Miniprotein binders against a7ua95r516to809. Designs and how they scored, part 54

Target 1, 294 residues: a7ua95r516to809
Amino acid sequence: ASLSLLSISDLVPDLQFIFFWMSNAIEILYFIQQKSPAYMQTIELMDDKAGSKESLLSATISANEEAMTILEEVIMYTFQQCVYYITKTLYVVLPGLLDCNPFGTEPSSEQCRRAAGVCVCAVCVMPEAVRRVVSVFQTTSDLLQQYQVHSEIQSQMFAYLFFFTNVSLFNQLIDKGPARGWFQRSRVLQIQASVKILLDWAKGAGHNHLAQKFFAKFCSTVTILASPPQQLSQMSWKALCAEHPSLKPVQLHRILTQYQLMAELGPLPIWQPSSEDEAYIYRTVDLLESFENH

## First folded at step 17 (miniprotein)

Design ah4
Fold by OpenDDE base, look of step 17:
Structure ah4 (fold): chain B 294 residues (1-294), chain A 83 residues (1-83)
Amino acid sequence: as target 1 above (294 residues)
Amino acid sequence: DPKEKVEELLREAERLLEEARKALEEGDFERAILEALQAIIEISRAMLKAEKHGTDPEVREKLLEILKKAAEILMRAEEELKK
């Protein structure tokens, strides 16, 4: 109940605090690492006023080591908290992406209409469900840039967020897709279009490589399901494995089985797993993706 | 009490920050660095403790302020040592 009301906008104040600490902790840590040898040497070269130098040096060494240690802890903690909050908001909005009809004339969000003019930005023309997902990522990007978070940390964060998004969407599609009608051709095409909008955003935001990498499973699934029966029925198991290497044999088998049922194709010998893969198609434990593997 | 401990850490960080500022003003840059580092340690401990137990906006503001000031002193003191 309470999670359904949580928007990314509601978390902005908390995220701002966390991003501030993360950015500054990284900067201070880097500063200490780069400058500590020089200022320690300066202390070593000071005139020994009655043992004060040795005490100061020892204290500074100790403080330096402790500061680095605790700053690393802060960086880890703040990163984890950012991911935690952002993934919670994603968890709420991601299901809407699967139910979205991007071809419908859904009115542009009221918020963009209230700005003095029809915003024709790519985000404003997005379907509401897609816009909500993009808004989470955009807000994250904007905050990371606002606080000048190191690019490597930004990349790691987006990598995880895309990973999480892929796992969530993939698992929902595989688990609930048949029951929700998401395997129907018309619905698949809607999902494909919605995901394309998200991927186009990621490309525009400079995260194309990460998006392509981490959405591979979901995209492969959608691509297979969006394929015309005439085309897909001509593809062997081996060919499909080769074209969709991100899918485990059990996952591909499940997708093809559900496709077969939906398209009323009957058993297709060409889709029969190889003798090598036959043992793996029954590994139901590997069917859904785990959130823990990242 | 976690709250009391956060307040204690904040007070210590503020004390250290003040000592760092005095040292910087006196031209004792080596001491300013030491005290600034110690302030950063204590304020970081305060932050981690406060966030784990729920944080008051006022406490957050103090945490941010002290961190910023300590970092500024650290950087200024280091710059002066290079001259």
Scores: ipSAE 0.816, ipTM 0.954, lowest interface PAE 0.5, mean pLDDT 91
Fold by ESMFold2, fold request of step 18:
Structure ah4 (fold): chain B 294 residues (1-294), chain A 83 residues (1-83)
Amino acid sequence: as target 1 above (294 residues)
Amino acid sequence: DPKEKVEELLREAERLLEEARKALEEGDFERAILEALQAIIEISRAMLKAEKHGTDPEVREKLLEILKKAAEILMRAEEELKK
């Protein structure tokens, strides 16, 4: 019963109810906004039957405003509930991306990977952990289309889902990465390949701009960690900050520290923080990201 | 108490829906608009209260039915009124 939250398919009935209400509330709100001036004018032009015209007009003005207010509340509530249900599923499946190997050694997966320049064989080589995350995004997309949810709302929903994914992956990498061996070079390359699969899904689904914007912090982290030492060691602290503006000073400092350990590099003068940033590299309160949308 | 509150809201929404239906059938399109709006308000309140406290499938089914019917009456009454 209470353990049924491991799969998005278990949540479909709840999501269907919520999307039905969201879609209908949006359509009714739009209808009232578009038609109310006209039918209010018609009521004003009525013959005053038994003195009831003024009462009817007053009540209808009040009902219009109250209906628009409550429908806006319904839309906000249903959006929040969709996000709540979907992110509970994402929270369960996202950690697996950091442990999986998208470069399988099976002959069929290697053959598909070599031929998969056109997206079709990417599914054939997709690790189960990545497949579970993609399934959440794809099911969400399918339901939004099924219930004809307005495209602006669909964009807002995926913006939040990508934001949530970015925060979850980044926080787990930073917090658990040393103990789990996730900063090992071979593991970073596996993580990079897994993220590429997610970005390819987002591009194919028409959400490329949103994914580029909201995955920035995690992608910057993986890009730095995957960089060859001969290239990264030539970039100053200031250059790295400029290239990766999504990373706070404490975050960049931690990433470079882990890179030095794994690449067996000693301290590099070129990575000395700027004087402005030096006050912030030890602010551990800023190390992990908040799931709250600010 | 929350379960009783949801039932009260459902009963009120159902009464308003029936009054709106009668007004539409009688050709009183102005009153049908008002009463359909009032039904939409009450059923929306019922949905918000029910979902905050957990909703069983039978209540969810009724919530969907009343919303759909109230919206249909609202739109039909508006269409008839502008003729």
Scores: ipSAE 0.789, ipTM 0.953, lowest interface PAE 0.4, mean pLDDT 85
Fold by ESMFold2, fold request of step 18:
Structure ah4 (fold): chain B 294 residues (1-294), chain A 83 residues (1-83)
Amino acid sequence: as target 1 above (294 residues)
Amino acid sequence: DPKEKVEELLREAERLLEEARKALEEGDFERAILEALQAIIEISRAMLKAEKHGTDPEVREKLLEILKKAAEILMRAEEELKK
């Protein structure tokens, strides 16, 4: 079957192996880095029996450098494989965030629906589309903890996952938003509520600073779209750029154009780009974000 | 046949591990360090090749087990050298 149809749970056995391999490689690399000065000094100081010391020392120096190099390659490879598997899963589930109603009555599962009491079901407060995304993040966090992956590597992995999520949501909104009605104010408020649930998860998981950094473009977009027309129409292009530095001129221009259409506003002189930005508002190559971080 | 090449790498990994274990048991801790480093290098190469060739889960788990054992020999040899 297609990997684009698999849940994160189906990938756990492969991820367990890859995380375990990565964790072992990190431990070995750290050991070599910390201990090699001492054991190479010991070899250097040994008595030269039968003239073998120089060849042993040379071989050990070479092996030491080669081992560190290959272990760094292993760590890079395993990291890339983890993000590949995880982002394949995210790609499938992220679009649902833009189309869900976080204010709906439906519980997140059949089990919860059956157990729900009349009027209130506190156990099932998270919409199913949001729960699917959180499940990917939570499973990733659980695996990183299970295999005691170094905290700097954990931070780097979530930095990339949040970057990927931001790019995916932003591109989907810009590309499909007009046809799907996602720029309507009621939908934007629903999207804003769903994103808040993700941000709350990230805060509770200890990743608040990463989420704030790497969700900035999508959050800025939703903030602008959620703003009341009376308030937003009083903000100049320069003020909007200053408040939302993560948005490129072509992106801000497109967001404001969609806002004007859905709020039934005509073009506003106050939203006219600066002369330096005018060259960039039609650069469609810059409209969508790349999944490659350069 | 990539599967046959991965199996050959597994046999080489086992040989390197045994040489490192022998050096440790003989009290040749300086050589045990070198042999363990060489095993870690070749096992890591074998594991990268196994991932690219698509191999049985049992083979890749065995390679990881051998990597862990080679690391244990390295660490024991280093500890003995400190004495």
Scores: ipSAE 0.775, ipTM 0.939, lowest interface PAE 0.4, mean pLDDT 84
Fold by ESMFold2, fold request of step 18:
Structure ah4 (fold): chain B 294 residues (1-294), chain A 83 residues (1-83)
Amino acid sequence: as target 1 above (294 residues)
Amino acid sequence: DPKEKVEELLREAERLLEEARKALEEGDFERAILEALQAIIEISRAMLKAEKHGTDPEVREKLLEILKKAAEILMRAEEELKK
């Protein structure tokens, strides 16, 4: 329980060490990969003056391969450790995004302005719950830049963090939404506004393409739920599937069922699944997403 | 004892670093490359083991410092070979 209460700020010293180690391992691995053909060629062309050339060459070949292998293990381990710590923090802070009101709650303006160094910043004008999530993403971004982690690794890190965020928010909305009243229209509009703040952060940080890819399921869900009843009622099941390909039939069915209840559109289902999808709308095994990568 | 085993790995890492440093100073750049690679291997193993056992922060920092120094020797030896 104590670990689940930690803020990202509490984990920064450990994350700093792990990112520093990862960054050094990446730099060394890259150096070996780029330079070993040349220095191996130089060793191969040495004078065999003392008869030691073949021993040195053989040992260096073996050491090169072993060094690259162990450095790859280090990079994988450190990446997994960073993800582990960061997602534990995200898991704690993400549920609050579904309960907050971005329209009526003001964070501490003085603390926010001083931390940001300007009078107006995205963090200063957002609810505390959204600020906590943005703080995790921003801290991660700052650490990756501070330690000059290769851009491909930074992209992989954020791809996983957005994937984790999408799964966590989607599963909680689907699982807890009816009991928590999260499908009420006013609440859905608040959730939509909160998600927009996250998407704006991702765009400003240069990760728009990753956010579009990995947030798609949750964003589709919120888009459907936020749609005016007159507009949504005119769309067929087939049109909704085409517009929201990230949603499985059972997921779309559940979302539309909750929508219809909250919009008071009567008990008769408005959206009829295609014959192709009809077999799948009751597959509850497919309702919630796995935190494991697909 | 896991702490004593990590400390032994630290001593071995320092020994390998010193061998690589001496090869570089003697102008034996081909051997300095080999010995720097060997140091990087053993230091990386030591750091992975240290994480498994729960590590004294002082030991973590020292292992990473040794890794960086071994990398510097590798890079300097390679630069000298290009001359």
Scores: ipSAE 0.773, ipTM 0.939, lowest interface PAE 0.4, mean pLDDT 85
Fold by OpenDDE base, fold request of step 18:
Structure ah4 (fold): chain B 294 residues (1-294), chain A 83 residues (1-83)
Amino acid sequence: as target 1 above (294 residues)
Amino acid sequence: DPKEKVEELLREAERLLEEARKALEEGDFERAILEALQAIIEISRAMLKAEKHGTDPEVREKLLEILKKAAEILMRAEEELKK
């Protein structure tokens, strides 16, 4: 099936199955870990009816260990599958966030219009491209809550999804941004507004810290690009490095170089990398973020 | 055939589940725990194999049902052992 047609709604049945297994496997594993000492002791204290006790105990120990092992495998598998399905959906919708004009009168989604008039909920007021991204995260959140997945696993899931989103958006912006005009101030302000909506959603969903942490690189890039030339031209390389520690020297240099070209600024000696960073600005292998580093 | 292997694992899990249920009904809670654990193992193996090869909705429903029932037996048997 063409990835272009894949919606999060189409994946809900698969995700429901996976989340059911994930939640139950975690619960059963935790139950076994907590209760195993007690029921093993009970077996040990049983009257030895003709050597059956030792056999039962040995079998129960073995089954307990094997059950924990296979449940851990299930948890890992289901986590990976959730990430796989959700990231596929994100991959499709994320480019739309960069092209989105949140200030344009995009027609509100047909679904909210049909039932009870103009829905003025925060999601219905969102630009369609932003709403699609938020819908992926919201659906994920709703499913995690519906199946009562342990909060730590929820946090790990959102951490990875935010990481993936940041890497995807950052890499697209750096690689394709100049050619697509995403470095133009008007476009940058649109991107900034769209990202703010996503961050506001993450805050409302209780993931503010994770969102701030994992979107730092993309947010830093957008913040620099959204800065007025008069302000940014007063900031030294060292000051920009200090203000945006999530950016590698090569990344900051690339952003500033493209900003300079877009803003038609002459050479700015103040943006010249330090002697310490000069060797790193040519490391093109470090320009794009890797998906493997998480 | 991967499908045949999944069906075999499902049958074994169902067998173990039924034995666990009987043990629970008989008040043999220690055996019920053992057999419930074994059912959980086999159904988990079935799930992992089924999902790797593409899963029929009917197979998925059985996987969910058996896991749930095995977990319920496990929890009930443990609760009864504490009494």
Scores: ipSAE 0.834, ipTM 0.961, lowest interface PAE 0.5, mean pLDDT 90

Design ah4
Fold by OpenDDE base, fold request of step 18:
Structure ah4 (fold): chain B 294 residues (1-294), chain A 83 residues (1-83)
Amino acid sequence: as target 1 above (294 residues)
Amino acid sequence: DPKEKVEELLREAERLLEEARKALEEGDFERAILEALQAIIEISRAMLKAEKHGTDPEVREKLLEILKKAAEILMRAEEELKK
């Protein structure tokens, strides 16, 4: 199937297989770690029947060590594969979040229309583009719960997915935003509303702290762009740096420069970088976020 | 051939699983633990190799079944050793 047609639903069978292995490998590894001292001691206490005890003990020690090693490899592999499949799906649906108008009377999806009752659930009232993104995260959450994956592994997975989402949305907004009109206040307000729905979902799913941490750059960018010109033009460079510490000087400078052009404000001396930041605003290599920094 | 090697690993895991089952039934719980651990090793190797080279649904089902059965034997044998 073309990447453009890949839905999270199409990946569910593959994800179920991977989550089964991940969950069971963790459980078996934990079991071996907790129980190995006891059954090794039991073997050590056996009567030596013609050297069979030493052979059995040696073989069991070796098998125990090898089992722990290979199970750790399975856990790492399955974690990586889960992230790989889910991020592929996110890559397809995330651009729709930036183009979506959540305030538009776009009719509810055809699927909810077939149920004789207008489902007014939070998911059914979402714009289709937002619903698709939320569906990826919800499906991931549901599978993690279904297979009873350890909470720490769940947190690590969502941390990475939120990181990936932030990098993807931030880079798209910075790179393509001016050309696509996403820096226009009306469009930014639409993006802000869409992101709020996603953040509200993350809060409801118990991932509020992770979402706030990893979406900080994108949220800061959207907040600045959503600000009225009269308000933003009164904020100094230093004040903006203090309010938005997640943004690098080069990123903030780029956002303000594009905002200035879009709003036709002319040069604003109050937005001039400090002498300390002046060298950093030219570091164009730091403008876009890297996917490798996680 | 990667496929042939996966099939070899599956056969070995099935053999070890059967030995573990026999040992459990005979009350040789120490041997059941050893054979179950060995089955878990071989089935894990099979999974990692199969997934890296493309896996069919039938192979996946066997991988799941053997892992589950080996883990069940391991846990039961350990529980019996404590009695």
Scores: ipSAE 0.831, ipTM 0.961, lowest interface PAE 0.5, mean pLDDT 90

